VHH binders against LysM domain-containing GPI-anchored protein 3 (LYM3). Designs and how they scored, part 5

Target 1, 370 residues: LysM domain-containing GPI-anchored protein 3 (LYM3), of Arabidopsis thaliana (Mouse-ear cress) (q6npn4)
Amino acid sequence: KSTIEPCSSKDTCNSLLGYTLYTDLKVTEVASLFQVDPVSMLLSNSIDISYPDVENHVLPAKLFLKIPITCSCVDGIRKSLSTHYKTRTSDTLGSIADSVYGGLVSPEQIQVANSETDLSVLDVGTKLVIPLPCACFNGTDESLPALYLSYVVRGIDTMAGIAKRFSTSVTDLTNVNAMGAPDINPGDILAVPLLACSSNFPKYATDYGLIIPNGSYALTAGHCVQCSCVLGSRSMYCEPASISVSCSSMRCRNSNFMLGNITSQQSSSGCKLTTCSYNGFASGTILTTLSMSLQPRCPGPQQLAPLIAPPDNVPKELMYLPSPSPSPSPEFDDIAGGGSSIAAVPAASPGGATVSSSNSIPGNPANGPG

## First folded at step 1 (VHH)

Design c02 (framework vhh_7xy4_2)
Fold by ESMFold2-Fast, scan of step 1:
Structure c02 (fold): chain B 370 residues (1-370), chain A 122 residues (1-122)
Amino acid sequence: as target 1 above (370 residues)
Amino acid sequence: QLQLVESGGGLVQPGGSLRLSCAASGFTFSNYYMAWVRQPHGKGLEYIATISSGGSYTYYSDSVKGRFTISRDNAKNTLYLQMNSLKPEDTAMYYCAKDYRLTYSSWGFDYKGQGTQVTVSS
């Protein structure tokens, strides 16, 4: 599989940035650094968005976050993302690169992206283009969709430790990053493959190509729909989001089933499943598909990972774990540690279209709103 | 400190050939994918070719497929680009690039050399 190929202006994909806060910042302040939706960012980290005024909660220094981004083709070279930063008092290219953006960009890369700006003096309020890494590989196994996390290596990290933390392998990390040997240094950026649930939305949907890593959540359809990934079934589960917004109909056409309704009936002929599924967002309309299938056995109960309280209410000392939490194995649901599965969603689609060619998982066609 | 030094550029007539070289130092050359990228005057960087760490896999932009060949000599820490059937639109500054560990970053060169100018004109 090619790891480096030219891209077209219409090639896009979803990806994640692994970001560690350098200081205490409000949710909106962190989201502004990456030009991402704050609510989507919280869901990507399994943080409960139902808390009053959650956008003004303070996230503590040293907290690790998965920042959901959409990669686009830039200059026909590689899929990339650029964000904008306005300089503050005492900023240097080094402090912006190493502290503010946590090593996700180098001072040299900032210089290249701002070649027509005099960077020998950084007056307060100077607007800088910040290029950020983006990885959209097809995965380590074509039968298993994956989403890629750009992770900055820290001084205590080992390849085996990173592989364990993110439920991958040293071999996969080495191969994905085109490394001849599994050698890492602090400050290196690794593309980490996270097993994911993919979607089969139509190409005209604004969230075409939506993909969610195992044990995580995503918000889509203008904050109306919340989706999760429960690995094992490789299936994305979507339901109405609990936040207060005006939403189009979520009823499956010609039925009493609402988005997320699943009924099952076991018989001697097998298990009959009837599901009202989400099939994308187009022109302000939530698309649904009513499907019926016969399986040999009914699926077990589906239990979603609990959403966590905003970190502003948790002591900073509890944000640091010296080693990843062990998984009973081989499960790809322990990505943050703490003795319980913690989910973070990569694709917090802001309702915008993500154009990516994915035909790996067949789904039911959209039947429109109810 | 890592260093990439390109050479072999020059003025050539349409249909001609040039061989570019890149001498690498300051890192374990044999462990990394290497790339050639170019920048025409007044335009952005554009991808030309990539070669795997061991040389077994090569990738080319559609504009140069069949005309350019990327190769490497790991014993000499040197990257090459053989350019045949050159066209005026191949006129650009050519850079040797240590491939960024993240494949899909347009600004993601760990390091890019000083470049070598290729001008295709009659």
Scores: ipSAE 0.000, ipTM 0.244, lowest interface PAE 12.8, mean pLDDT 74

Design c03 (framework vhh_7xy4_2)
Fold by ESMFold2-Fast, scan of step 1:
Structure c03 (fold): chain B 370 residues (1-370), chain A 121 residues (1-121)
Amino acid sequence: as target 1 above (370 residues)
Amino acid sequence: QLQLVESGGGLVQPGGSLRLSCAASGFTFSDYAMAWVRQPHGKGLEYIATISYSGGSTYYSDSVKGRFTISRDNAKNTLYLQMNSLKPEDTAMYYCAREDYLWFGESYDYKGQGTQVTVSS
């Protein structure tokens, strides 16, 4: 079962899907399954986008990813933006639901969303609407800002294990999902609250309401600005993104301070702090705020969320860390392929329906379709 | 320059087997999904099989499922098609193709010159 959130607001909100790859796919291929921005997807998982040609890097089967999606309120319930899938040979509603979309949708939900289409036979090239779960609740029991992850329960999962993995509590999980008891079954979809840094941008900014989970990154301002969340810092930290794009000025007005620059001067009366901070994106312009404050003590170095290298030619068995560690560790990191359970995802048997061919490119012999 | 060179075709009797190979050059082979397609004489192009970048996923047309196996060797930049239990209806020119993965539309951005497979006595 998926979590259904009642809503009254027409505003959009941000959410995450917990997705486990069913096969090896390029970054762009995974992004295409969900119709999301590839580099935003990488940053949601704290994967370093400064690596050359990172969008064409191969992500291994069983890797767990947080996929950023946008939700809207439709007829009083919270719904995801629908993604679309074109059927391939050997596809069944079951293989699309359970393998391709990792259990984030059921075969029955696909049938309901495509009631106008005859699904008794899935011919190659059938275009399907894939409804995805979505949750944007008003925060945790502690009234702290949170971003919600839709997580598919695996065969070896426990409520305590899920709570520990995502730095939440069994109580919060039980309450958010309106559960009478902390009982889960493989295939259940849970809304998992991830503590987050929220922005205070003006309402006219296109990134109004930007929220980033602890330990993660987000791209904003047309890929010009990247922000990170470290809860101990009290607010998100934004700086120029490492990717090459055309950007408006990121200098604070009437100053030599660039976005992200912080200067401090300690004296007997306290620490004078000058900051150039990101304040949203409006009408193609990156908004900045130059501020000065006096604090009792100068802060230490700026805290940044740690970045990880994109996956490479590491053998799968070495990428998976068992959830329990023989010795205490800060946390199990599943970005490197630890998101899969021992339960195998049934492979769809390949089938033989024909597939359309593309046009030949320059240099290909003139033997394309007539 | 991008090239796909098919080989391994020939004359075989019904029930026989053939192994087709495709040598790729001029691009990073391991970064692309690959496919086999065929064209019988006087007919349109027919999809046979697709394989993902790593070889972790394969897809087949109903006409060849259970008889053909697509595979790849990324260290050798080579794509293979193992064809078993061949039938006269499998007679066609077989092409190696590089696939652009679009979940809205399956398409190929390059196709080789082909290798002829004839199933007859």
Scores: ipSAE 0.000, ipTM 0.151, lowest interface PAE 14.0, mean pLDDT 77

Design c04 (framework vhh_7xy4_2)
Fold by ESMFold2-Fast, scan of step 1:
Structure c04 (fold): chain B 370 residues (1-370), chain A 120 residues (1-120)
Amino acid sequence: as target 1 above (370 residues)
Amino acid sequence: QLQLVESGGGLVQPGGSLRLSCAASGFTFSRYWMAWVRQPHGKGLEYIATISGSGGSTYYSDSVKGRFTISRDNAKNTLYLQMNSLKPEDTAMYYCATPSYYTHLGYDYKGQGTQVTVSS
């Protein structure tokens, strides 16, 4: 069984899927399974996007990823219906549910979501709506900002183990999932609360309500701005994204301060901090705020959550030494929780860049949803 | 090898009709969803219609609903597009295509195309 959030609001909200790869897949292939932005997906998992041709890097089977998704209210239930899958030779509803989507959906749920299609004959190229679990809830008992991860219970899992892995408690897991007792079965889907950094952007901003789990990153403002949530901090930190190509000004007013710049000056009255902060994205314009504060002491260097190297495209048998070996593995960083934002996941948008040449497969969306 | 060969295009007056055909070979045609897509000169690829392998399900873009009809003859390995009430904005190169296996948005294969020109 999965946790079901009843709803009446037609507003969208953000959530995360806990997804384990069933086979080796390129970054673009994983992103295409969920129709999410590949760069935003990498940043949600603290994977460094500055590597050449990172979208074609191979992610290994068994890797755990946090996939950012957008939730909507449909038929009184919170879920995501933006994900579509085209069937391949030998696909069954069972193999799609259990292998391709890792148990995040059941064969019965696929049938219900595709009631107008005869699924007794699964022709190659059949377009299926994949209803994915999604929970937004209004926070924890502490009223702290939280993002919810839909996690598929494995045979080795315990409630205490899951709570420890995601820095929550058995009590919080039991309460969030409306459980009478902390009993789980393999294949159950739990909503796991991840502590997060919230934003204070104006309501007219496109990324109003941006929220990032502790230890993770998000991409916003049309890929121009990268934000992070520092471990142990509730404050979001934003700076220019390393891959931005054409962006509005990121300078605080007419000053020499760029987005992310912090200066400190010690005096007898304390430490004066001057910060150029991100304040949302509106009508193609990156909003910035210049702030000044006094603190008793100047803070030391703040280390952001580490970005990890993407896996190499080279088969393991051909590797003498792993080139990006100084970085922790993606699986290790997954224990700390994921990264996601509303702006990082284009719910119904086509994926990828414009490539329609004969030396490429589709990558050119022309048969959209609806 | 998978091949798709379109035919039936030409010059037609506004309000006229054309029937496009696509001859498929090199795969089990009756098992595949098929699509018609078009590309006006200097513009991107535009979705027109899709049909299931059995022919039991069809979908259309809003721009052609009520005017175009997609159909197939699995015994002849042929896909059809009946176009009625043609408008100048229907002028484009028309392609038959197989939808992508990994996403609902892309196409794995498309033919060489057949030109449709709607003018007086």
Scores: ipSAE 0.000, ipTM 0.180, lowest interface PAE 18.0, mean pLDDT 75

Design c05 (framework vhh_7xy4_2)
Fold by ESMFold2-Fast, scan of step 1:
Structure c05 (fold): chain B 370 residues (1-370), chain A 123 residues (1-123)
Amino acid sequence: as target 1 above (370 residues)
Amino acid sequence: QLQLVESGGGLVQPGGSLRLSCAASGFTFSSYGMAWVRQPHGKGLEYIATISTSGGSTYYSDSVKGRFTISRDNAKNTLYLQMNSLKPEDTAMYYCAKVPYGSRWYPGSLDYKGQGTQVTVSS
């Protein structure tokens, strides 16, 4: 079963796709499949963007990634329609749905989204709208902010195992998905609630409603600001991004404090905290707020999710053969990405496949087709 | 279970015409694209034509464009190939083929093909 959420026609939110790579792909190639910003995708998975030439790094088959998307309301159903795929030799609606997009969409859903096109005989170079499942946060049993991950159930999965993996409960999973019983089948798509830090940015900010799940990073304000959810609290921490080109001032007004600066002073009356915090992006301007609070004791050091190096399937020093030819990327020239949302913790255990191409024809002509 | 039965082949002189038929059973014929492919003696499979589920879209190899016409009758579960202006190089075993939903024909993309019907163009 696929997740379906009724909605009103002007409703949008940020959401995540749980995506497993079907073959070895460059960071830019994965980002192109979803028309998302590659840096935002890396940060959603706590992958260190300071790693040299990270956008051309090859990610292994079977790696699990959280892909940030914008969820929209279309025809009364919540889905993402910004993803387009240009068909390649040997593609079928089945292989596009099950392999390329990892079961996040069905062949029948692709057909419905492209109802004006006859898809019974699929020409190479056909542009397809890929409707991707998504859900907007509107409550958990704990009443804590959450961001929803669209997760494709695998044959080995159990409700308890999924709940443990994503730090939620079987009860929350059952309630969020309107299930009568915690019964799942391979290929079902579940909305998994990930605990998150919400923002209180003004409605005129371009990143109004920014929400970041625990253990992830997000890039905002035209790539000028990066934010994360502080572990063990609901507080979003923002600081200047390592890649900044033309950014407005990040100084808090009437102070020498820069964005991300926190000072603490212990006294007999308690601990005074002074923080220069991020308050949204409006009309090309980075908004900041200088705040002072009094607490019984000073907090310890911040606990942010650790940044990891991009995962590899095989150390390069073990390769004795020439590198395989690079895989062609999906051919779309639309600009995807921006500083609007989403980060997630990467899954461990990258796959061991060394296949770098998704363009293998079914069957080798020398050994017989199909 | 799934079965495709070709008929209508035979011996014909250059410039002649033949109409091939394919009777389909064991699956929902109207839900799948269909194709005609051929195999000349001692050579590989060659694509001839494909037709969409409704018959609204048809595609042809360059070697047969303007000479062959693919059509279907979903009420009779039958696929046709009208072959005009036949040439000696059209001599081959002709196969009716089921195309996987949402795919175009190429080697390896056929879901199932029948036993075939021989077309010989000579003299």
Scores: ipSAE 0.005, ipTM 0.387, lowest interface PAE 10.5, mean pLDDT 77

Design c06 (framework vhh_7xy4_2)
Fold by ESMFold2-Fast, scan of step 1:
Structure c06 (fold): chain B 370 residues (1-370), chain A 122 residues (1-122)
Amino acid sequence: as target 1 above (370 residues)
Amino acid sequence: QLQLVESGGGLVQPGGSLRLSCAASGFTFSTYAMAWVRQPHGKGLEYIATISWSGSSTYYSDSVKGRFTISRDNAKNTLYLQMNSLKPEDTAMYYCAKGEYTYLRSYEFQYKGQGTQVTVSS
């Protein structure tokens, strides 16, 4: 039996948000809603980044995306406070929460996170902190994968269907969410444990603790290194990223092997397999490890899973559309408005909210807009 | 069926204290976050305090922080609210609320039952 770990730590972890598009948006527009790197977002969803000008590609309404986010413990609750939204014409807290951010946040949570702003008057251009829920679950008695997805339940969803979709079980979903019974309602947010590839990078590496969910890819080392986690794998495979032109050496020390190279040599003693592996990014240096193993027979030609093409309902050809105004999807069923449920509003702690709302370091010039 | 039964309210003078209790049944109490909410006569619902499933984390509205303490006894399926330094504006019907799901849903609560009336009057 798994139990949910109390959040009392100031430690951060990597997590995912399960986001459904409310309207057609460009890749850059979706990435801007969460302040995440557009290419990293595409890779998290196994979307091919080789298309010209992929950042301006239009993603259709109703598309489900996994958004990579950093999760922190703030006032005893796991959440991200790094996401900001600039209000537009006709926005309401309800439309921002339920449509723009797909039910990942409530109107009441936005109000609490912006207690110093007059939210009764949403003028165009008002900057709002969007507190997004997330999960780490690092319990000592829990052996479930460390990477978790915050998933908003839809009207057609069942616990068995969600479990099958994300390669988990109804029992694991019930236990992780500490539910008394596997009962869900549309609009509920579940923590879904995702099978993942973990890294063994040293603690001094800037990408220490890098975790990639099965079927996804990640960019690290200043976009110089691309790592993949194929379905069913526990170990990530890293290689030079195709989009980077200026990177530190990716050669394994005292060898002719480059990062990602795997060679096999059959001999009378068996097959020697040699791999140049990625071991983290530290002080501007890409760390590598050369390893050798002996097997009875050499494996055939090895194919590491390439990035897959965009989904069938998204054309391979890039298209440009005028930026649509944010508007609620009429297909969204709001079951949360029942009259017997209310949102809890935690008291704001001085320091946490003010630090999260400040984008300036005292005495440091801002990175240049202009 | 889920049932929450509040008790411990009453008439108290400003500066006084009361301890509210909520007896929970029909669900596994120890696995859900719990909250106290109140409704003054003729006004909307106000969030007061939340406690995590284990009791390790607590949250309070600014109006009660430092005066009220939320606690729970998972062995007895009971939630408590210790109210100190009571003010006239604390006069309200107090309701116990169950979290829909632990952790990610701790901010969403359902209340049930009749509540318990707290009146702070000189």
Scores: ipSAE 0.000, ipTM 0.160, lowest interface PAE 14.6, mean pLDDT 73

Design c07 (framework vhh_7xy4_2)
Fold by ESMFold2-Fast, scan of step 1:
Formats: structure tokens, sequence, C-alpha cells
Structure c07 (fold): chain B 370 residues (1-370), chain A 122 residues (1-122)
């Protein structure tokens, strides 16, 4: 057994980017910037998709978002290559990397990924491939399932602070990122393991291996089924999605139990549970399993975690005023094919300011008089 | 194409020494941070040591600090791990990896080679 799988051309996984908005952007603008489905992006952040006109809602600068991406093995390194950016007036590789994409890519990585393009004069309307680093987790040797988040270290960050924020440990962060010491520099990209709920779907299911991180939702089975990770549970809970789509039957075989229905019957021998659970999507068919189990105590209500309203720092009165500094609109592109000519490039320059001047948890008497 | 080829492993008695080598090709070796990691049979990857691009800064896991020394020869595109005072718990498959890429991979390591087996037993 091993938690590491060799990277191959067939190797893909789901991953997350930790993105901090550099300016106020509409939901559709953020989604366009990464060429991701707006609904998937909202659900990755537990934002209510039923909110009126949610696609045009303005998300504030400095908001942290989890952006779902597909991570591929290309030239031996894992990255997303489906993201493209169309240059605007006054753009530089530095401003695109550091501001627009929040440090999730370096200027040098953009240059190497676009070696066939003359980047000495960055003409307006130039289409650039943006290689976004990502990590895959195979989960086979891990007791707790996880999805990896690509997190850009900020000047005020500490390893203990990052570990606490994402409910992981300094030891796990250090080991996952091949670090000898828990020392970080601003601009470093860390793979952060996010605890997740796993599925046990058959290998022939289209959503085989589906993992949902805590604080996220997933839409699967052609948007017919909605799943979330339940607080304190490592099992996902699924029920019919609220979106109007054409769906196959969601009843458990020869029963009136609908997907997500749980009945409990307490007795002297314990709690008898009957559940109609989601078991994957295959050839247009929603698979369900009707199961009975006996547990010492009946669990609390099993239901989807609550969705939140879209975050908004703009006062209601200011929503009717013109927004200054329109954001760039990256071109969506359905690029398929090789990428074998995409070069790997090292993370070149050391990051920004020193973080070692920050106070330690014990109050920093050992960090010297300074 | 980036390629890493590990060598120098073998069977050694407790207290013995081994020197591992990693031959790098297909990239500008002198521009990369490099690392050594290991995987004991049936267990996950464990970080061992990192060296910066110029060779002047090194980091070690507490389990090997004072016993192992990481070094590099940029003219030969080769990474080394000098292992002294070997213990049975050092038994593992050893891999070299580019530190630049380790944060973007499953388990944090971009393993290109087959590794080199180190077995410490009497």
Amino acid sequence: as target 1 above (370 residues)
Amino acid sequence: QLQLVESGGGLVQPGGSLRLSCAASGFTFSSYYMAWVRQPHGKGLEYIATINSGGGSTYYSDSVKGRFTISRDNAKNTLYLQMNSLKPEDTAMYYCATRYEVTYRTGGYDIKGQGTQVTVSS
C-alpha cells in the first residue's frame, strides 16, 4: 500500500484552488476567470444557488473562495491547463500571475507554458495558457479522506494558523509538502489536506471515487442528485437536487422510499435504520441502495448542510452606483488535446517578506529582544 | 523530459553507512530545490531532507538530523544523501524529488524514478 501514485498521462483528479479575490467580481466573472461552472463554484463554497440572480451577484475583494478544478498529469507534473486568459491593456505577466490569479501561478510558469508566443510585447487580446498547480490525493492509505487545496501563503500566515484554519495539523502540512521544518515564505503554494466525506460507489459509475470536502456541496448524476458532507460524519448525504432537470427514477427498488429517506425505529435491541441512499450514476441511471442496519443509538437528523447567502460587503445603497475598474473578462476556451509540449518550470524566486518576526503561540519570549 | 534516477541503496547492518545518488536530466537542475523522501513497505511517504538550488541551505527531518547529509553537484546534475549511523527504522525505498513540484502532487512529491531500496538489518 502507498498514498502516492506515479503520475501518468491518464491520471486525473478533482482538486481545489484557494483563491482570494483581488477586486470586486461578479460570480460569473470569477467562474469565467477559471473556466469553471458557476454552480459548481458556488456549491464548493456552500453558497445558495437558488438565490435570485446569483450569477450577477458581486463578491467582495479579499473574499476567499475554493475553486474546483480538474487536475491532470502533464509532462510529469500535476496542473490544470484548461484555464486561459485574454490579455488586456497594461497587463504584464507579473500582474496576471500575482493579482489576477492571486499568486496561484508564477510569471515564469506562464512564460514557459506559452513558449510559442512572443511575450516580449504583450499585445491586447493575446490568449495565454495559465498552468495552475494542483495536487491529487489517492486516499488508499489514509484513514480519513481528503481533497487538496492549493493555498498561497500570505505575509501574516503561520503553519499553526493555516493548520487551525483548515482543521489539519502542522505535522500533516509539513509531511504533505516535503518540508524539513514548518517554515513558510509569502508566495509559497501549499497543498492543504481538507477533510472530506467519501463515497463507496461501484467502479463503473461515472462519479466513482466522489469525495466532498467539509463545507462543500456536489451536484452529480447530470445535476439530478445533490450531496453534502455532514458535520461530524465522514459519509456523504445525498437527496434529489432542487434544479429542474430530466432525471431517472430516484426510488429505491420496489419501494416507496425516495433517495435520502431515512426511517428509524428504536427498540430494546437498539435503533433499526432503513435508508434509501445514493450509490452512483451509470449509463444515465441513478443507482440507489435500500439498506437496513442496527445501531446502538439513532443518529440525529440526516440532511443537507445549510447553504449560505452569497457574501457581500457592498452596502445596499451602493449596489446602484457604477462599479469602478471593470474586471478583465478571460476568454472561455474548450481546449482539448496533448499538452505534451507544455514545459515544466521550477518555482524560481523566493517569496516575499519574512514571517519569522511573527509572535509564536507561547508569546515569543524565545524569539529574542527585538 | 524531467528524469530522476536513484542509486546507491542496499543491505547494511545497523550502525552502517550508505551514500545515495540521484542523476537528474531534462531540466535546469541548478535552478531547482531538491529533496529526498522515503517510503517504508506498507506505509506512506516520509520527508527526509531538502537542499536549495545553490546548495547553501539544507533542511532535515528530526528523525535523521545529525545522521544524514544532503548535498548536490550542479556541474554533474547529481543529488546525494550521505546516510550514517543507520537504524532498522531507516529501511525504506528512497526517492529523490524536485522540491519545486512537491507541493502540487498527491502526497506532496513528484516521483519520477523507481527509487533505491535501503534495508537495515542484522
Scores: ipSAE 0.000, ipTM 0.117, lowest interface PAE 15.5, mean pLDDT 72

